# VH-VL binders against Cytidylate kinase (cmk): the designs that were tried, part 21

Target 1, 230 residues: Cytidylate kinase (cmk), of Chloroflexus aggregans (b8ga54)
Amino acid sequence: MRVPQTIAIDGQSAAGKSTLGALLAEALGYLYFDTGVMYRALALAALRAGIDPDDEAALSELAHQLVIDVTQPTVADGRQYTVLVNGEDVTWAIRSPEVERIVSRAARFPSVRREMVRQQQLIGQRGRVVMVGRDIGTVVMPNADLKIYLQASLAERARRRAAELRSRNIDMPLEQIAAALAERDALDAHVSQPAADAIILVNDGLTPAEEVALVLNRFVYSEQALENGH
Short names: E, the ipSAE of ESMFold2; O, the ipSAE of OpenDDE; V2, 0.75 times the mean of E and O plus 0.25 times the DockQ between their complexes.

## First folded at step 13 (VH-VL)

Design b24 (from t4 with heavy chain G100P; framework fv_indenebart; at its last look DockQ between E and O 0.05; V2 from the best seeds 0.00; counts 0 for: pae O 14.7 > 2, placed apart)
Fold by OpenDDE, look of step 13:
Structure b24 (fold): chain C 230 residues (1-230), chain A 122 residues (1-122), chain B 115 residues (1-115)
Amino acid sequence: as target 1 above (230 residues)
Amino acid sequence: EVQLLESGGGLVQPGGSLRLSCAASGFTFSSYAMSWVRQAPGKGLEWVSSISGRGGYTYYADSVKGRFTISRDNSKNTLYLQMNSLRAEDTAVYYCAKEPDWEYLYYGMDVWGQGTTVTVSS
Amino acid sequence: QAVLTQPASLSASPGASASLTCTLRSGINVGDYDIYWYQQKPGSPPQYLLRYKSDSDKQQGSGVPSRFSGSKDASANAGILLISGLQSEDEADYYCMIWHSSAVVFGGGTKLTVL
């Protein structure tokens, strides 16, 4: 096929994966799916069930009981997608401060992540999706039509992260942000690697619009055969 | 090293009660579900009960529902099985088993104790 | 009827391969389940061998030789434990296990004799 039906976006922290993913999905009329919402949904469910975010067994059990779905926006309230847990719209509920406080703890267990990946794969199999997250091209959608690994210099990523934090009314020195990002990179280095067939996209100096245009023109609408051999 | 040690087995009359204990060490006890599995003499394995890490979820085999109660004290790293209304068919070696880590989904038993023998006889 | 069915016994020669089957009852698809395998030698508790969901989703127990492997036969609706290069020490009872309907279910076990 000429136009990729499944697009996987991985990349470094603060490289702009979500922005690229959302804009590409919009341009193509695809589902934008940030896999992080799956873990947020789990965290929400855990809170509701009174499950300790440190209880791996209980969280794993909960994960297997939940049916989490992500679809195109069903309500015109500014959402980029609709998140359903067991049929309930929790799109905004998963954004609560309570969820934010525990999602990292709830999501850290590989047993939980594996179940989330399984459910993510079900969504990916539908096609017409731009999926963003961790290890999308290698684990979640190993057969994605297009795999992108987004990369940017530490300095650029620090600036981007700073802007994101400011949008949340958080001011942090660039040096501190850079240090934090460097630590994250070090932690992710042994587990988060580009898929062998992923396109490495360095987006230093590119605006979001330029980045999207680049991807669309060079990879999505290209006359060249897709590199993926599936 | 993960270690499980069962205790509390013995001889009991039909209709009697017995409480089994399993002392766990070598892992974060509260993070893992635990199970009881029994084996009658010369027979196969039979699942008895499981409990989640914090005890929020419990599961029982139909053969023991209403008679057995699984519980745990995470402060003592101990798993329990309260057995009431015991029957001759409950005679078995009772194993304590740890649920697997993240590498094994859908639960299971990756580490087993040596077992404690329960004999129900008049 | 039992959810999991295993042959009562199986015999094979040293060096040969043994294929132990764990057949799921009709109505439940083996493809939907993780199959756990355990080995039990006389006088000892069961030992975890491996878990098999698919070729891309499987896990070997710690210290378990690579000659033990799992697979599935969709046509037979069965999980398979394959033991290659049989050794005398492999003589034991083997049990399969799944979670089904919020219950752990074991097969009846297969006694493997190495002739």
Scores: ipSAE 0.000, ipTM 0.486, lowest interface PAE 14.7, mean pLDDT 89
Fold by ESMFold2, look of step 13:
Structure b24 (fold): chain C 230 residues (1-230), chain A 122 residues (1-122), chain B 115 residues (1-115)
Amino acid sequence: as target 1 above (230 residues)
Amino acid sequence: EVQLLESGGGLVQPGGSLRLSCAASGFTFSSYAMSWVRQAPGKGLEWVSSISGRGGYTYYADSVKGRFTISRDNSKNTLYLQMNSLRAEDTAVYYCAKEPDWEYLYYGMDVWGQGTTVTVSS
Amino acid sequence: QAVLTQPASLSASPGASASLTCTLRSGINVGDYDIYWYQQKPGSPPQYLLRYKSDSDKQQGSGVPSRFSGSKDASANAGILLISGLQSEDEADYYCMIWHSSAVVFGGGTKLTVL
């Protein structure tokens, strides 16, 4: 009997995936990361090389030249993981405003996504990892030992997003936030679906601590979870 | 109140140089990208250059690359445009503009200065 | 081959509606872009009007009347600025703008005349 070595967390925007993933990985001593960092790393490299993020051929070539690795934190500065590009620590550089402005443009090409998924798969093959995204259990780690699809009601997700925005001094009407989340859900529906073997976790009314305890007790250390991990 | 005040325009001969300044107030200058946009007499708007909040990234229109340099001094809340090798086609009103919050591009170039006039003629 | 194309002029009567178009060139899709709109009156700097991505992802500029609204025509590959209830002060030049290829791109502008 063994604990899951690979854990995939997918789910709706603003449902709390990163919080659950980080806490779960900390409890298990596992690597945690969200796969969005791969595209941020590519965007940073494109900026440094002066590559137009709309130039698919140049961007795809760059993606194939980069070795993007994610490891457990190497510095106690509040980071959730360390991101390396060809060995350089870029953990905070990938959060720059310039990267934020172009990351969606850099990420749109299927050829770029295929290479980023390939590198995510290599990281997943090392085991002892919690990956967070929207297609982890279906595309990146289709054979993950544990798959969680995280959901919360639209009202709860809108409230959480509003609190996040308010912490940045942005008071946006709740109904506008809810409409944006609903539109995002519709746009994501064709690529962000629960895997057939995913555990659907609805976290309305749960604190992060309660949520991680539930997952550990029922799906990681339970007799049923250990039995299924042959 | 967010305010942008351009200065440094004037009359210059072809091949000459000018340095434009934009004094900013009413917001945290270093947190926002800034742009220069110009408008030739009777013509439309033409983007010239942009610079990130910390100054690490600069972008230029093809028509000015190699001749113009954008910079900022965040300790003085001032944006600059160094214009070298000026040509008649650079004659325009030059506007300084503030870009919105990096995370939320909902507002576009939401605050513009009144502009400073550059005239390149012999 | 301009990235954004706007008609040079448009006329409409007070109280009517004007629909200003901003057409993206072939090879790029209006659905992928935030479309920004600016108004400029003679002798004045441009003023931000609004941004439109979708009905649930849009923003009205500060103090911009609700009779200004954005939309898109996907079949024409175009962003649309609708001005309803036209007033004489709406007579101005109107520019659209996008972020494309690491650059800001403005349309050529439409001169709206309110007669």
Scores: ipSAE 0.000, ipTM 0.464, lowest interface PAE 14.0, mean pLDDT 85
ESMFold2 (binder alone), look of step 13: mean pLDDT 93; pTM 0.949

Design b25 (from v10 with light chain E34W; framework fv_vulinacimab; at its last look DockQ between E and O 0.03; V2 from the best seeds 0.00; counts 0 for: pae E 12.5 > 2, placed apart)
Fold by ESMFold2, look of step 13:
Structure b25 (fold): chain C 230 residues (1-230), chain A 120 residues (1-120), chain B 112 residues (1-112)
Amino acid sequence: as target 1 above (230 residues)
Amino acid sequence: QVQLVQSGGGLVQPGGSLRLSCAASGFTFSDYYMSWVRQAPGKGLEWVSYISGSGGYTYYADSVKGRFTISRDNSKNTVNLQMNSLRAEDTAVYYCAKDLYDEWGYFDYWGQGTLVTVSS
Amino acid sequence: DVVMTQSPLSLPVTLGQPASISCRSSQSLLHSDWYNYLDWYVQKPGQSPQLLIYLGSNRASGVPDRISGSGSGTDFTLRISRVEAEDVGVYYCMQALEYPLTFGQGTKLEIK
């Protein structure tokens, strides 16, 4: 019997994609990553090279020069994965506030996204991967063995974001959080649509453990899923 | 208690050079970005440059790019601004500021300010 | 560059009255991490700037609760519910979303 070798998780902002993805990958012994790390790696390289993050031609050229790989952890320091740029371990360097602040600017160009998607596709072709993003099941892994589109009510997503912010000592009103989430949903609508063959998972009322167990039992290890895998 | 103590200002002629220094204490210096911010007489604030905790990343405002160099010595807990090819419009009080370590993005501590005057 | 526009630039206020300062940015300061990268500083006479409000609405240590920040995206407001003599100074908003970091023009608050 064969289990899905490639799992794509797309869904709404703050719906818990990263939590589900990391827990599924842990349970299966698979690589987990959010495709945003590719763009953070490019942003880091751009900063190091003194390249203006608004210069499409220079960024596209840089993207084609870089080999970005994401692997299982190679160092026992609490990382969920190892990120390499041309063989250099940049796993922690890509998490700097400076990188995070410019990543959206670097990621907006079609030529940059095309090359990053190509490299994401190469990682996905290795199999044994849970990949999280906004266009994984439609663009990056259109033939993924399992596709999940994660949803939760706006109210639930706002409460989850509020709890996350409070854990970082930020107390933001729920209505402000909900407005920002709704705005983000609208901005993402073009690229964050469920694939036609995606399982739509509404996770209101589920704990992370319950959600993982549901996915494993119903969609990974079920008799129907096992018969369709391969 | 965080403290940033500045030195190195003064009067220079156009085209001259000056080096500003900022000595830090009360925090793990190498963990934090440091910035320079300036204020021309009677004017508002203008960000000038940053340097990352390790010193591996630097960035400059367009108005100073190619003329100013930010640097740090983590063994001495100092950040410096080498100012070359100075112009009259560089006349300002220069502040060093403790920049970002966390994802909250703010200047939580500022030095006392150092006056630089560029005049014939 | 992100342009920050403050209003008013001069704010004479009677002691005990409320005051409000508006700050608008040329682009949204709400980042993908859901923080608004907007800070407020005050520069009191003869002093260096001091942080008042960070990430839109969080008060820095030692800032009295009569001073608050609000807003999101492109529109932000600093409010002083009851102005005291110690509030005299020039107030600046600053965006911390992208480099170069940029400040508003400043609002000079004076007791009239």
Scores: ipSAE 0.000, ipTM 0.487, lowest interface PAE 12.5, mean pLDDT 85
Fold by OpenDDE, look of step 13:
Structure b25 (fold): chain C 230 residues (1-230), chain A 120 residues (1-120), chain B 112 residues (1-112)
Amino acid sequence: as target 1 above (230 residues)
Amino acid sequence: QVQLVQSGGGLVQPGGSLRLSCAASGFTFSDYYMSWVRQAPGKGLEWVSYISGSGGYTYYADSVKGRFTISRDNSKNTVNLQMNSLRAEDTAVYYCAKDLYDEWGYFDYWGQGTLVTVSS
Amino acid sequence: DVVMTQSPLSLPVTLGQPASISCRSSQSLLHSDWYNYLDWYVQKPGQSPQLLIYLGSNRASGVPDRISGSGSGTDFTLRISRVEAEDVGVYYCMQALEYPLTFGQGTKLEIK
């Protein structure tokens, strides 16, 4: 197809993957899908079921029992997508502090992640999706029509993270933020790499709008649009 | 850097028992599945056993079910293979292997191998 | 069990020439129409196996560009564009779609 039907966005922390993904999806009329919501949905379900976030067996079983779906917004309440668990709209419920506290623990088990990826792939198969998360271009959608790896300088990412934190009423020095990001980069360097056929996009100095325009004009609508693997 | 250092093995008579151990370092051990893969002399590779990060899930080849037990101690970063009721056909070099990701079925690091010889 | 069949089993190659190894599975290794649970390993003389390709076509870290994996479903190919002396060894494909994990017979690559 001329226009990529499946778009995978990976990248460094605080590089702006979610922003790019959301805006790109909006521009194309695609589903914006942050895969993180899958794990949040699991965490919510675990909480409701009284399952310990450290109980791998129970969480794995739960993961296999859940049907998690993500669709375009079904309610005009500012949501970017609708998250369904077994048919129940949990879009906002997954954003609770309780979920936030345990999602990382609940999501750390390989068996759980494998099932989540399977379900993520089902959503991806529908097409017309911009998927953002970890290892999207390599693991979740290795055959995505367009793969983008978003990166930015540490300084730029620190500024962006600072702004994000401020929006959450957290004031942290840039130096501390940069150090934290550098540490995360070091950890991710061994576990997450861009797909070989991914476009490396450095967005330093670009506004979100400019970034979207660049992607659309150069990689989406262009005659020279990249074709990723089979 | 990631390292997998194996120990154990040796010569044993049929019906005997051996315990293999693999000490891991250089990564968050509990986040990864571990496997044992063996190779009979002059033969190909054969998957033996698989264990999940926490040890909650274990898998065995039919050829070793009921005789071998895979386990791990995440506090010590070790994965073990208890081999009971050993048979001549169990003679092989045994490798421990680390999963690259979570559970995607690819092993990015392997131990140096341990020879197990079952002979009367 | 999923049966993995490699061909050829012996592969003598002249230095600098290309090489191809075929791997066929008894059933499709495609998962959710996105990726294949198919890996390629090489065991060089006197060494442990090492990962070359994972999920059908992804090159492992440190693997040179001259080595590539392709295919989908039941038919897969490992290609070496220019064989070097360091490529000598036995190559294995492995499926991880379902347990038990199973390997091909192995292909012994040698220099003529």
Scores: ipSAE 0.006, ipTM 0.509, lowest interface PAE 10.2, mean pLDDT 90
ESMFold2 (binder alone), look of step 13: mean pLDDT 92; pTM 0.948

Design b26 (from v10 with heavy chain G55R; framework fv_vulinacimab; at its last look DockQ between E and O 0.03; V2 from the best seeds 0.00; counts 0 for: pae O 13.1 > 2, placed apart)
Fold by ESMFold2, look of step 13:
Structure b26 (fold): chain C 230 residues (1-230), chain A 120 residues (1-120), chain B 112 residues (1-112)
Amino acid sequence: as target 1 above (230 residues)
Amino acid sequence: QVQLVQSGGGLVQPGGSLRLSCAASGFTFSDYYMSWVRQAPGKGLEWVSYISGSRGYTYYADSVKGRFTISRDNSKNTVNLQMNSLRAEDTAVYYCAKDLYDEWGYFDYWGQGTLVTVSS
Amino acid sequence: DVVMTQSPLSLPVTLGQPASISCRSSQSLLHSDEYNYLDWYVQKPGQSPQLLIYLGSNRASGVPDRISGSGSGTDFTLRISRVEAEDVGVYYCMQALEYPLTFGQGTKLEIK
């Protein structure tokens, strides 16, 4: 009997994918990462090379020149993973407003996405991984041992974001938060849909701990899951 | 060119009131939170209050809560700080600063500072 | 409230030599969005504070490459690789994670 070696988590923005993914990976001793870090790494490399983020040909060529890897943490500084570009640790450098401002522009190109997916697939082939994104179960790991599509209502996601801001004593209008989330949902609809064999998990009313326990008990360690040889 | 031009201030007795003003230009004022930060003579910096760009939500440091009121007029691009029940420990140079946009706030532009002295 | 502690509080430096300032927070400034909410400011004599570094390591406009920020979580460092006369002033770290925003005590950099 064998637990799933590859776990794909897709779902809506702000539905809690990263929290679920990190907690599952911790419980299993697996690598965790959100595939957005691949595009942030490319964006960082483009900025350093002076490449126009709207130049598809130059970005695609750069993507083919880079080796982007994600590993278990190599430094005890609070990171959840280490991101390497050609062996350089860029874990924190990809978290900058300069990268944030251009990442969606760089990520929109199909040729860039194809190469980033290829590199994500190489990471996934190592197994013992929880990979989070929007198209992991459909494109990156279509044969993942376990696929979860995480959903929460717009109202719940807006409430959670508002609560996070309030914990920092930042007050922001709830309707503004909800509108931004709805716009993101609409923009992402064409690339983010559940795989046919994904488990749909609606987490309205669940704490992160309850979510993790549900997934572990029902889909990782259940008799059904163990019988399927995942 | 972003500018924050301050006015108001001066010498008041304990228990008195003053109103500080900050006129902004060179950016879309209503998109940004605005903050007040103060510095007592010879001392470090202390954040005082913010006001949000939309809906005018406010937050205050405990040391001034209930005595100070931050407000803004987006039609005039101004932020104001009404200071009541002033105490000696409120003596400081007061700066207005351009704050939060979306999820990140760092004070990339500051006013020139306005001295408030509270003494008997 | 998040307490920010700077070291040293007084920093005499010889022109052309490196300088480092340490900043420690009472809680992690690394948020779940994976940004470090830590900024650095300098207040030169007779001037308003000005931004040097935001979100841990990003240089503000006009800040030379010889000034850099590093660190994550609770421990952060500002480094000047070659001190120039124009660097004289008081340097502050500030946490931008939650309000009230809080500053370190300041580090007075002077030419020895």
Scores: ipSAE 0.548, ipTM 0.834, lowest interface PAE 2.2, mean pLDDT 90
Fold by OpenDDE, look of step 13:
Structure b26 (fold): chain C 230 residues (1-230), chain A 120 residues (1-120), chain B 112 residues (1-112)
Amino acid sequence: as target 1 above (230 residues)
Amino acid sequence: QVQLVQSGGGLVQPGGSLRLSCAASGFTFSDYYMSWVRQAPGKGLEWVSYISGSRGYTYYADSVKGRFTISRDNSKNTVNLQMNSLRAEDTAVYYCAKDLYDEWGYFDYWGQGTLVTVSS
Amino acid sequence: DVVMTQSPLSLPVTLGQPASISCRSSQSLLHSDEYNYLDWYVQKPGQSPQLLIYLGSNRASGVPDRISGSGSGTDFTLRISRVEAEDVGVYYCMQALEYPLTFGQGTKLEIK
């Protein structure tokens, strides 16, 4: 049996894609790659260059000039990966509040996104990667060996989001969280769909450990999994 | 300011060879794909070839494959087109073009064009 | 190869009037990333081609608002809301979805 070399994880908001991705990558000794970090890297570069997040032309030019790389952790400081921009380690710099404020604006342009996808694909082509983000199984790695679409009930996702928010010192009622998630689902329904060859994984009631075990035993180390993703 | 300045070309007999050159300035040359596009007299545009920024990947139209060679020198900011075994149907104005977006053919800047005439 | 078909091939227009050029592709230019890889170029008399629209509907730098691109899949349209003298030239659509890149035949816009 062949272990999938490229694993794509898509899924609903707050379904636990990042958690699954990170743990799965760890279990396999693969690169965990959240594609969102590339857009954050771009935003950081834009800030440093004094480029307006609304300046499409400048951002596009910047995107094409940047060489963004993501590798396994090179420093034992708790990071899950190392992000490099033109060779500079920006792993933690991309997590600044300033970046957070503008990343959505900087990343909304088609030309920028296409370039980011191109660079993401280069990373994916190396193999031994668990990639998480948007449209990974359909756009970024359409030929991934294993494609997973992670979903969970709204109630479960609301609970998970609540826990996440609490970790950030944000206390929001579950009803409000659920409403926000439902709205996001409605918006995403027209944009993001699971790949046709993706396995649908419902993780309601599963602990992260159980979820990882399920994926490993049922899909990663099974012939059945090899029939998917291509 | 982005500039693409072409040189080379001219009149050549069938079976002959010519070399076109395009000198680029005003942008990070190595970061962008460069292409050649040609236009026969009184005709439309035809994509000829591209070369990637740093890795030297190349692609050719079937009409020129095996006869033309695209190359670049990033240290000199130049892209070249070596044309061998030229045919009458290769007669055209040749343009070098900068790719706005890697691999996907958005040509935001063009050279001034160079006429290549293949005639006996 | 993807075949690009423009219509009309000749487009005489009165100054101030709108103009529309159609471009059809032999296959869908809609990529899985949800963008249409279709460009519009114009070659004005005695000049090199220049980019007008990329990815179906995005204006290149310096392109006036009166020029727009629309469409998806296999059918695309370039529109000029009010034709000016400077708009005279040959317009080309080009697919950039797959190599080889292919152009339409060109549409010659002239002033009546």
Scores: ipSAE 0.000, ipTM 0.498, lowest interface PAE 13.1, mean pLDDT 90
ESMFold2 (binder alone), look of step 13: mean pLDDT 92; pTM 0.946

